# VHH binders against Putative ferric-chelate reductase fr1B (fr1B): the designs that were tried, part 28

Target 1, 128 residues: Putative ferric-chelate reductase fr1B (fr1B), of Dictyostelium discoideum (Social amoeba) (q54wu1r34to161)
Amino acid sequence: SNYNLQWIIFNETITIQVSINKKAWIGLGWHCQGCQKDGPMENADYSIATFDENGQGYVWDCYQENDPTSQPQNDTVFKGAEDNIISFSGYQTDQYSIMMFTKKLSTGDTVGDHILVNGPVDFVWAHG
Short names: E, the ipSAE of ESMFold2; O, the ipSAE of OpenDDE; V2, 0.75 times the mean of E and O plus 0.25 times the DockQ between their complexes.

## First folded at step 20 (VHH; framework vhh_8dlx_2)

Design l4 (from m7 with S100T; at its last look DockQ between E and O 0.59; V2 from the best seeds 0.00; counts 0 for: pae E 2.2 > 2)
Fold by OpenDDE, look of step 20:
Structure l4 (fold): chain B 128 residues (1-128), chain A 124 residues (1-124)
Amino acid sequence: as target 1 above (128 residues)
Amino acid sequence: EVQLVESGGGVVQPGRSLRLSCAASGFTFSSSAMHWVRQAPGKGLEWIGNIYSSGRTFYNPSLKSLVTISRDDSTNTLYLQMNSLRAEDTAIYYCAKGYTGTRIDLTSGYKDYWGKGTLVTVSS
């Protein structure tokens, strides 16, 4: 994997840091528990970092519907979903890109978010 | 057992500097990424920054005060140097051991590896 993944847990929140040794946007997604029948990219909660020309990053709270032809979209485009990123940071150079965000393990949203529960979490990695 | 003990907090005047320490034990410190976080009164947790085992550092760009994170692997100690402190820097400061990997495993990841914190009060 090209990713370096780090996280810390504080109470009901998780802070995740992802770095990649290239200049690229970063996408980290995860499925719901027991949703193994879903496609690899579909019905997934995403945090996506984009970077401006100055290397400053923004992290988007996104979701991809259960449609293989769909792309991740901001949670806010879905009824009943909100942007649940509590805080974020991002840096990019010609050599690396880094995303960091804080989110509740359970946001309470019924759409757009998947709960991070106890157990192994398989992530969807994306970059470009 | 993982143990983290923060120290160095206290009352300081605005514009002053302060260095916090975090004594680590119960794990291989030199191979672990370490984080600083804080919680101001009535506010949520705020990530300050971290340092990789390699010594590489990253900081919250929203911070208004100048901070520097460093580590001494020979003494298993993490440091947070804060300069030009402001009233809004008043908070309990915590150090935390980071989890690392290619995937998150919350089977064990739900356990918080952080200290009890040290209070920093910036007041004139």
Scores: ipSAE 0.363, ipTM 0.682, lowest interface PAE 0.8, mean pLDDT 89
Fold by ESMFold2, look of step 20:
Structure l4 (fold): chain B 128 residues (1-128), chain A 124 residues (1-124)
Amino acid sequence: as target 1 above (128 residues)
Amino acid sequence: EVQLVESGGGVVQPGRSLRLSCAASGFTFSSSAMHWVRQAPGKGLEWIGNIYSSGRTFYNPSLKSLVTISRDDSTNTLYLQMNSLRAEDTAIYYCAKGYTGTRIDLTSGYKDYWGKGTLVTVSS
């Protein structure tokens, strides 16, 4: 693929790193646990994290469905998108761009001694 | 059964250098990305950097001048070289096995592969 995706799981968090051999805008999206509905997959709720050319990070609480006016929302909902995001970082050189962020992992109900994360984390990659 | 064993920690004077090792077993080390992470007393986790199976490295920008990560695939060993150590570098240092892929899917669960850590104390 055109990018390198790596991640590490540590103390109930996931740290995700994306790199690309290009100076460009990078975005990565994920689906929330239990947000998928029956029907077309384009009608899924997700949040997206992006980094610009200066290494400035942004979090967007985005929603996409069969509505042609569906666009990222970047007002008032950022607080909700940050509930499980711990940190952002990124930087660029003339040869590459790198983005990473850390989020809290959550599990469904668990009766045992440990809380396990049982859910998908999806992503979206884009150039600026 | 993945095992990661850090070593090389101890007490060191400010301005000195220290090399940490991480002995790996129970997985194909040569095909895995490896990470170093630290936690200072009373602080959260701080990512130090990683090294890909290709040998390519990435570092936390705030630590880039301090650290060098390398690997020896013939001995399944990950290294962290730290130079010009300061008191704020006192921490427990962990190595961790990374995941690579094109999609992250935790539906069937997950495991966190990290060592027990090695303590580095930078003091007079």
Scores: ipSAE 0.337, ipTM 0.708, lowest interface PAE 2.2, mean pLDDT 67
ESMFold2 (binder alone), look of step 20: mean pLDDT 88; pTM 0.896

Design l5 (from m7 with D112E; at its last look DockQ between E and O 0.44; V2 from the best seeds 0.43)
Fold by OpenDDE, look of step 20:
Structure l5 (fold): chain B 128 residues (1-128), chain A 124 residues (1-124)
Amino acid sequence: as target 1 above (128 residues)
Amino acid sequence: EVQLVESGGGVVQPGRSLRLSCAASGFTFSSSAMHWVRQAPGKGLEWIGNIYSSGRTFYNPSLKSLVTISRDDSTNTLYLQMNSLRAEDTAIYYCAKGYSGTRIDLTSGYKEYWGKGTLVTVSS
């Protein structure tokens, strides 16, 4: 894997740090528990980092519908969903990109978010 | 057993500096990423920054005060240097052992490895 993943759990929140050894946007997604029938990219909660020309990053709280032709969109475009990123940071150089964000394990949103529950979490990795 | 003990907190005046320490034991400190977080009164947890085993550091860009995270692997100690402290820096500060890998396993990830914290009060 090209990704390095770091995380900490505090109370009901998780802070995740993802780095990749290239200049690229970063996408980290995960499905709901028991949703193995969904496509690899579909019905997934995403945190996506983009970077400006100065290498400063922004982390977007996103969701991709259960549609293989769809793309991740900001949670706010979906009714009942909010931006639940509590805090974020991002850095990018010619050699690496890094995304950091804090989010509740359970946001309470009925759409746009998937709860991170006890157990192994299979992530969807994306970059470009 | 993982154990983290923060120290160095206290009451300081605005504009002053303070260095917090975190004594680590019960795990291979030198191979672990370490984090600092804080919780101000009535507010949620705020991630401050972290340091990789390599010594590489990353910080929350929302921080208004200048902070520097460092580590001494020979003594299993993590440091947080804070300069130009402001009243809004008043908080309990915690150090935490980070998890790492290619995937998150929340079976073990729900286990929180952090200390009891040290209180920093910035007041005139």
Scores: ipSAE 0.370, ipTM 0.694, lowest interface PAE 0.9, mean pLDDT 89
Fold by ESMFold2, look of step 20:
Structure l5 (fold): chain B 128 residues (1-128), chain A 124 residues (1-124)
Amino acid sequence: as target 1 above (128 residues)
Amino acid sequence: EVQLVESGGGVVQPGRSLRLSCAASGFTFSSSAMHWVRQAPGKGLEWIGNIYSSGRTFYNPSLKSLVTISRDDSTNTLYLQMNSLRAEDTAIYYCAKGYSGTRIDLTSGYKEYWGKGTLVTVSS
C-alpha cells in the first residue's frame, strides 16, 4: 500500500503509527465520541489529526466527510487530551514521514477508526 | 495463546546501562512488529518504541537518545537496550505484540498481547 500502518492495544489505549517512505501529509481520522450520531445517512462526524511536513500536529473535530458545506469545527494545534488523546508526535526526514499518537479507546465497547493517509492534499517532496 | 515474558529487570545505578529481553511464543515472531511500553509508579503508560519485522525501528522522541530496540528472529527474542539510566526511568517495562494492516477496524473486537512486565529500578 501507500503507507505502513502499525498499532498496539494496551490497557484500553491504542497507539497508532503511520509511516510513508516519502515526505507527505498524513491525516488520521477516528469516530469522535461526543460529536456525531451513528447512522447510515445522518450527520456522521469524525475527528481528524494531521501532521504537516515540519511535524506540527493539528486536530480537527466534528469533521463531516463528503459534505461540501462542512468545515472542521476546530483547526488548532494539539495541546491537550481532547477526545481522550494522550500524546501526539511526528517526524520527517528527506526519506520518510512518520506520525504517531496514543488515544484511549473512548467507547467502553468496540469502536472502529478510519485512517486517512496522504489526505485530501498531498505535500510535494522537496527533492522529488 | 500468545505469550510474552519479559526479563532482565532489577536495581541499577544512575548512568549505567541495562538490557531487557522479551521471550515470545504462540505466533510467528519473525513476521510481527514488536513494541516496548513502560509505566512509572503513579504514572500513565508510555510507549517507548517498536521494531518492524524488517528490523526498522521507531522510537518515542523523548526517549530516542536513551534506548535501542533489536530482535533475534532465530530465538524469538525482543531486546531493549537502555543507556545512561536516570531515576525517572524507574518503571515496569512491558513488551507487546503489534498489529498491522491497511485500516484499523475494531468493530469485531480486539485483543491485547502484552506480558506481565519486568521492574527496573534506577537508584543510587
Scores: ipSAE 0.482, ipTM 0.783, lowest interface PAE 1.0, mean pLDDT 69
ESMFold2 (binder alone), look of step 20: mean pLDDT 82; pTM 0.843

Design l6 (from m7 with N60S K64R; at its last look DockQ between E and O 0.04; V2 from the best seeds 0.00; counts 0 for: placed apart)
Fold by OpenDDE, look of step 20:
Structure l6 (fold): chain B 128 residues (1-128), chain A 124 residues (1-124)
Amino acid sequence: as target 1 above (128 residues)
Amino acid sequence: EVQLVESGGGVVQPGRSLRLSCAASGFTFSSSAMHWVRQAPGKGLEWIGNIYSSGRTFYSPSLRSLVTISRDDSTNTLYLQMNSLRAEDTAIYYCAKGYSGTRIDLTSGYKDYWGKGTLVTVSS
């Protein structure tokens, strides 16, 4: 894998770091537990990092509906969802891109977020 | 049992430098990525940076010029060198053992590995 995933758990929050040895945007997604019937990209919570020309990154709290023709969108476009990124950092060089974000393991949102507790969670990777 | 013990905190004047240490035990330190985080009074957790088992480091952009993270695998010790300290750097500083891989598994509840922290107070 071109991705390196690191995380720490601290005070009911999780901080996740994703780095890739490439100049690219970074997408990290995950499904809800028990949602195996969903497509690999659908009904998934995403954190997406984009970078400006100066290499400064922004991390977006996103969600993709249960529609294979859909794309991840900011949580705020969905009723009942909020931006739950507590903090973030990101930077990019010609050689690598890195995304870092913190959010609660359980945000409480009924839409747009999937809980990261009480079981294994496999991630979906994306970049461009 | 994983144990992390931070030390080196105290009261320092602005502009000074300080080096924090984190003594690790109960796991294979040399194969683990380690993180520094801090929490200022009334504020949320702030990630400072980390160091991979390879020695590669990553820093928060806002702190990159002010901090250096290093490790000594022979003594299972993690370091945080802080320079040009400011009042806003006042916080409890924690070291944390990083998880790695392609899956997060929180079966049987939360499990975090971090120390009790060491307080750094920057005051004139």
Scores: ipSAE 0.495, ipTM 0.767, lowest interface PAE 0.7, mean pLDDT 90
Fold by ESMFold2, look of step 21:
Structure l6 (fold): chain B 128 residues (1-128), chain A 124 residues (1-124)
Amino acid sequence: as target 1 above (128 residues)
Amino acid sequence: EVQLVESGGGVVQPGRSLRLSCAASGFTFSSSAMHWVRQAPGKGLEWIGNIYSSGRTFYSPSLRSLVTISRDDSTNTLYLQMNSLRAEDTAIYYCAKGYSGTRIDLTSGYKDYWGKGTLVTVSS
């Protein structure tokens, strides 16, 4: 429950960092003015970071849940539904988990109401 | 008003080390998270790492073994130590003032706080 949310705004982009002092998966919901979806998470797109045994982060783009080809991406590759997503990265050690997300700025964006840490495992699979 | 001034860039040979500085004013430096980012010619932005007000650091996984970020709160100065420099490290390096909180809300607008950058050129 206790996490750190940090961000920078640079050259019309925002880079968001979520970290927590334990091993956990992290979900970050980002709603986008004018890009709403009809569904239980209708005002937000979600990006979920999970980690393998070596601490390498993988991102799941949960707003593409109806796509049967949806697959995890490593932290150097990101496939999003919209071209304003620049990159995603994540890393985990025995002491902490961290995800980073870079997006083109939209002044209507709101984040933080949709941060999940080790939430119900069906959250990700309910959208895919 | 917030000011961030990077320095320490220049031309260096591969394999050498270089330390960049960022002089900060116009805000409470000791309470702020600070970040380094870079942009190579013709490339997008690359986040290098940050340092929290507590002194805890996080680094891009690809750069974690090559860089160290530190801060001196008595002089309001942020540092980036880069080791084993490679040609691909040629870039303009920027420092940036970060934000922290429990929620990001941009509906009332935003302001970015970053310097004009310092150029590092790694060449034989």
Scores: ipSAE 0.492, ipTM 0.788, lowest interface PAE 1.3, mean pLDDT 72
ESMFold2, look of step 20: ipSAE 0.481; ipTM 0.791
ESMFold2 (binder alone), look of step 20: mean pLDDT 88; pTM 0.904
ESMFold2 (binder alone), look of step 21: mean pLDDT 88; pTM 0.901
OpenDDE, look of step 21: ipSAE 0.296; ipTM 0.681

Design l7 (from m7 with S32Y T107D; at its last look DockQ between E and O 0.03; V2 from the best seeds 0.00; counts 0 for: pae O 9.0 > 2, unsure alone 64.7 < 65, placed apart)
Fold by ESMFold2, look of step 20:
Structure l7 (fold): chain B 128 residues (1-128), chain A 124 residues (1-124)
Amino acid sequence: as target 1 above (128 residues)
Amino acid sequence: EVQLVESGGGVVQPGRSLRLSCAASGFTFSSYAMHWVRQAPGKGLEWIGNIYSSGRTFYNPSLKSLVTISRDDSTNTLYLQMNSLRAEDTAIYYCAKGYSGTRIDLDSGYKDYWGKGTLVTVSS
């Protein structure tokens, strides 16, 4: 794909970087230890990066529930947080969006299975 | 065997500049993204930035005006230029070989590819 997944491992932590070739928000999901794998988005931990007008990133540690909507949403409501996230950041240029975070290593996790990318073209309008 | 050797650290005055080097061996240096990371006393890991094999760079926004990363694939050397150093920039600075892919599987086993670090102390 047009995204790049990079990581480094240091002393029982992992630092993960995701970059993509456009201005968009980024979501990165991983399966948690001991969770059931019923579907791609079910029971997965997510980190979401959003960016302000200056390209400064804000990263949210969340768990996405299946939350269908009949209207466009300007923001996303998420539940849960991983207490093993040590730090995170993100930034954006005219051509690229990047998120980074550091977490404690946990066996059984996989990362990169659930990349969420949005932009103006990705929004859908609907009326109920 | 992957080997990374940082150099160029030392004691410097606030406001000065410093260039660090990382000599790499034991892998095809030109094929991998390379990273700079630091750890200040009593603090966690802080990512400084990286440089892809293409030469494209990304920086921690908090540091982007203070640092420049470059690489010389003919000498297998990674560089970090730091400017306008402050006391809070006192840290051990590490270079690291990156992993890349489409998926991270933490059960597959991973190895740390970090140098031993070079200490930078910013003091009067």
Scores: ipSAE 0.317, ipTM 0.680, lowest interface PAE 2.6, mean pLDDT 70
Fold by OpenDDE, look of step 20:
Structure l7 (fold): chain B 128 residues (1-128), chain A 124 residues (1-124)
Amino acid sequence: as target 1 above (128 residues)
Amino acid sequence: EVQLVESGGGVVQPGRSLRLSCAASGFTFSSYAMHWVRQAPGKGLEWIGNIYSSGRTFYNPSLKSLVTISRDDSTNTLYLQMNSLRAEDTAIYYCAKGYSGTRIDLDSGYKDYWGKGTLVTVSS
């Protein structure tokens, strides 16, 4: 599958667009700075887009614990975490899926979020 | 009842510009993201771009032609400005009602509505 990632930083927020040439849900995850020893999917902040039968998307603010047997869960299930998606849009066709969301670079949450820095970021891609 | 009516399509020569309009009614237009989608003959649907209720825009990075999406909430109208049109831009162009672009409206229900489309033919 062909992924495309774009972003823009503005007023302490970042807006990210992820697209894929496939009808699928989209997951974008990232780790904290200096957390290279974590598993590839573990202790990661995720934005996940799901789509309904009409092609309308919803972007979830998620986090996966440092557990290889776990999967991303909504931030709100973790104490000290909130849903920090400021704005979002998602759209899907038979051949195309796109996720867009805005989030603060630093949400201030004690868990569930990793700070996005202006620079190289190791992203985790997922879809299904 | 949600209604979307596209207009502005027609036959144009390559290199020309065209502006499509989408008249919306039956919902609080200003509260929703709006999308443009097209379907070329014999091809699948292609997402062009969208505009949030905030006015922020995003576009399909695969687009070869320059496009600009805008909205006028006072007239419930969505626009698609296309410049330097190419033959490959020949398609039926649809506007579609999106979801709310902000988190504060997440509790509201939504449905996806499309217009009937307007045909754009780019030909010499």
Scores: ipSAE 0.008, ipTM 0.246, lowest interface PAE 9.0, mean pLDDT 83
ESMFold2 (binder alone), look of step 20: mean pLDDT 79; pTM 0.813

Design l8 (from j5 with S32Y; at its last look DockQ between E and O 0.34; V2 from the best seeds 0.49)
Fold by OpenDDE, look of step 20:
Structure l8 (fold): chain B 128 residues (1-128), chain A 124 residues (1-124)
Amino acid sequence: as target 1 above (128 residues)
Amino acid sequence: EVQLVESGGGVVQPGRSLRLSCAASGFTFSSYAMHWVRQAPGKGLEWIGNIYSSGRTWYNPSLKSLVTISRDDSTNTLYLQMNSLRAEDTAIYYCAKGYSGTRIDLTSGYKDYWGKGTLVTVSS
């Protein structure tokens, strides 16, 4: 993988930076613990970075339902969910794309978010 | 043992500048990204920014004050330059060792490598 991760934990939040050595949108997703029966992309919490023509990034708090025909959508489209990204930044060039976001390890939302718990986290990686 | 020691804090007037330092030991400093965070009185921790081992920097876009993070790998020192300080910049400032990899491993990721912090008070 050509993804690079950098993170820090503080005050029950996590700040994650992801970079990829290409001009692309970036998707980082994760499942709930014990949800291995779910499809690779389904029922996953996503942070997705998109970039404008000037290379400025926006990071979206997204979720994909447990439906293989579905795609990640903004958390706000789901009842009981909200945008929980506390802060973000992103930048893109012809050679690389970088996103950074901060959110709570546990947002409290009943849908749209998966808690990042102690242990290894299996991520879903996407770009385009 | 990882050790981080912040210094340079003090009382300064609004509009002034201040440079904080973080002395690192117990790990290969040059191989890790380093972060600055702060905690204002009665508020939660706030991420300020970081600097990669490559020297590339990122900053919290919510910051109102101008900050610059730099590092000197020859002396294992991290710096935070703050300009045009305001009262709301009053906080304890901490440096932290970053985690990196291809995946997040929170078995160890919940352990924070922090200093004890240095207090910055901006007051007229």
Scores: ipSAE 0.618, ipTM 0.827, lowest interface PAE 0.7, mean pLDDT 91
Fold by ESMFold2, look of step 20:
Structure l8 (fold): chain B 128 residues (1-128), chain A 124 residues (1-124)
Amino acid sequence: as target 1 above (128 residues)
Amino acid sequence: EVQLVESGGGVVQPGRSLRLSCAASGFTFSSYAMHWVRQAPGKGLEWIGNIYSSGRTWYNPSLKSLVTISRDDSTNTLYLQMNSLRAEDTAIYYCAKGYSGTRIDLTSGYKDYWGKGTLVTVSS
């Protein structure tokens, strides 16, 4: 893995930090309890958060792989694409990239299987 | 038992500096990243920053020039130095024990390790 994943659990929330030692975008996926979207792919219940090379953050609530409207959008982050997301931010220099977000705790959450770094501004489903 | 005890809060005037401490026990302090968070009255949680076991620090960009996090592994103590305090810095300040790894899995439960906090009030 080409990243550092750190988190704290605090006051019924989790704050997640992902960093890498280069200028890149970062995508982080997590399991989205009860989400279901139409589509021809495997049933994928997850949310994706990404940062582009300008440091703008995007959150996709529940995604199916072949949806062309699932492009990263800054408005999605600010409009609460996932009801339990409290805050979201990121920071980038020529030497490193970092993203942070806070969400309300869920016992079904899984994070780390859906991490994308230094690649296209798309997302991938990962089993595990 | 993991215990975290914050201290050093109080009433201070704007423009002053203040150093908060977090005494840790019940775990190998030197092996974990440690975090500071705060919550102003009636507001949401705000992450201030962290310090890795290596000593590397990360800060909330909005606070980067105003705060410094340090640790003393020989005394199991985490510190937050705050400079040029403003009224908006009035909050309860908490320290938290961090986690790291390649995967977060909360399906079997979770534990939160944070102190009771120390109140900082910045007023004229």
Scores: ipSAE 0.462, ipTM 0.771, lowest interface PAE 1.5, mean pLDDT 70
ESMFold2 (binder alone), look of step 20: mean pLDDT 81; pTM 0.828

## First folded at step 21 (VHH; framework vhh_8dlx_2)

Design i1 (from l6 with Y99W; at its last read DockQ between E and O 0.30; V2 from the best seeds 0.52)
Fold by ESMFold2, last read:
Structure i1 (fold): chain B 128 residues (1-128), chain A 124 residues (1-124)
Amino acid sequence: as target 1 above (128 residues)
Amino acid sequence: EVQLVESGGGVVQPGRSLRLSCAASGFTFSSSAMHWVRQAPGKGLEWIGNIYSSGRTFYSPSLRSLVTISRDDSTNTLYLQMNSLRAEDTAIYYCAKGWSGTRIDLTSGYKDYWGKGTLVTVSS
């Protein structure tokens, strides 16, 4: 793989770190056991980390049907679109990119099925 | 099996430095990524940073200029050096054994490996 996936578990939460030794945006998808919705377009959520010129990370939240644009979030900003996600942060230099987030732990969760690094330029157009 | 024992906490004056240690046993320390996390009273968890088996470190952006993580694989010891301590650095500091892989799968349950923590109190 072209990335490192690390995590720690504490106090019914999991803190997840995705890093890559290059400048990149990072997309991460989640699937949870019991989080079923009608139709396959509602089966997965994903978040995209981007970085500004100072290396500060921002998280874009992407939804299937409502407002087709995502909004950037500051580091450590709580985002309730995925009810068990507590915080996000990220940082980038010329040599690496890193995304970190914390969520409430569920024993049925899986992560890493949808890790995207340097995805298609027009991904949002082609899939939206 | 896995044991993590933090030490080096105590009362320290603002502006001073402090080095915490984490003694590890019951796993192959030299092949594991290790993390530091803290929790101030009544607050949520704050990830401080980690160090990979290669020695590569990552730090939270808010703490990057104030902390240094190192490891000594010959003694199975993880260190956290903290400088210019402030009242907001008062917390219980924990070391944790990290997990790595291509996928996180918790369908069979999970294990967390944390020490009992060491209290750092920054007060005048």
Scores: ipSAE 0.464, ipTM 0.776, lowest interface PAE 1.5, mean pLDDT 70
Fold by OpenDDE, fold request of step 23:
Structure i1 (fold): chain B 128 residues (1-128), chain A 124 residues (1-124)
Amino acid sequence: as target 1 above (128 residues)
Amino acid sequence: EVQLVESGGGVVQPGRSLRLSCAASGFTFSSSAMHWVRQAPGKGLEWIGNIYSSGRTFYSPSLRSLVTISRDDSTNTLYLQMNSLRAEDTAIYYCAKGWSGTRIDLTSGYKDYWGKGTLVTVSS
């Protein structure tokens, strides 16, 4: 399946679009600087889109702690973290799943979010 | 340097149609995905839709039936056709250059790759 990523930047925010040519949940994340050593999926900030039977999506602000036995969880379960998704749009067509969300380049959270402006960042992605 | 100039805005009555244009320069337009966004008074940025270099389009579900995005690569122009305009469509409309890749690097700076916008006011 093809995974396509687009972004625009406006007023200290980033709007990201992820499209995949199948009906599936979508995950996009990134590590903080130097956090890649913790593991390919661990200690990463994720946005995850899930879709209902009508193809309507919700985008979750998530975090995978530095624990390989754990899964990404909603930021709100971590002390010092909040849901920082400013806006989102998730939907499916006959052939595509689309996730869009807007987030500040740097949130005020001490846990759960990684700052995007501190250096080059490789995106981590997954889908169902 | 990337330059985007939106035009076509104005005052229109509800139910009318309007087509906005975006003139692009300073980058390879034909190879770039382009986006339309808007910002209503007192509200945050709202994504409307985009068009890839291939011509494939994506729209926000709430606006899908009301808008059509197209492009003319020979003139480096992006278009937004809006139909059945409503009062809630009042906003400044911006076109924006899309970026893509598996890595993002904002250390060299991140300015707004969009224009100053064009105002659309829908009122009876």
Scores: ipSAE 0.766, ipTM 0.883, lowest interface PAE 0.4, mean pLDDT 94
ESMFold2, look of step 21: ipSAE 0.420; ipTM 0.744
ESMFold2 (binder alone), look of step 21: mean pLDDT 88; pTM 0.897
OpenDDE, look of step 21: ipSAE 0.547; ipTM 0.786
ESMFold2, fold request of step 23: ipSAE 0.446, 0.437, 0.442; ipTM 0.764, 0.752, 0.756
ESMFold2 (binder alone), fold request of step 23: mean pLDDT 87, 87, 87; pTM 0.892, 0.890, 0.891
OpenDDE, fold request of step 23: ipSAE 0.758, 0.531; ipTM 0.885, 0.775
ESMFold2, last read: ipSAE 0.424, 0.405; ipTM 0.748, 0.731
ESMFold2 (binder alone), last read: mean pLDDT 87, 87, 87; pTM 0.887, 0.892, 0.892
OpenDDE, last read: ipSAE 0.729, 0.505, 0.634; ipTM 0.881, 0.765, 0.823

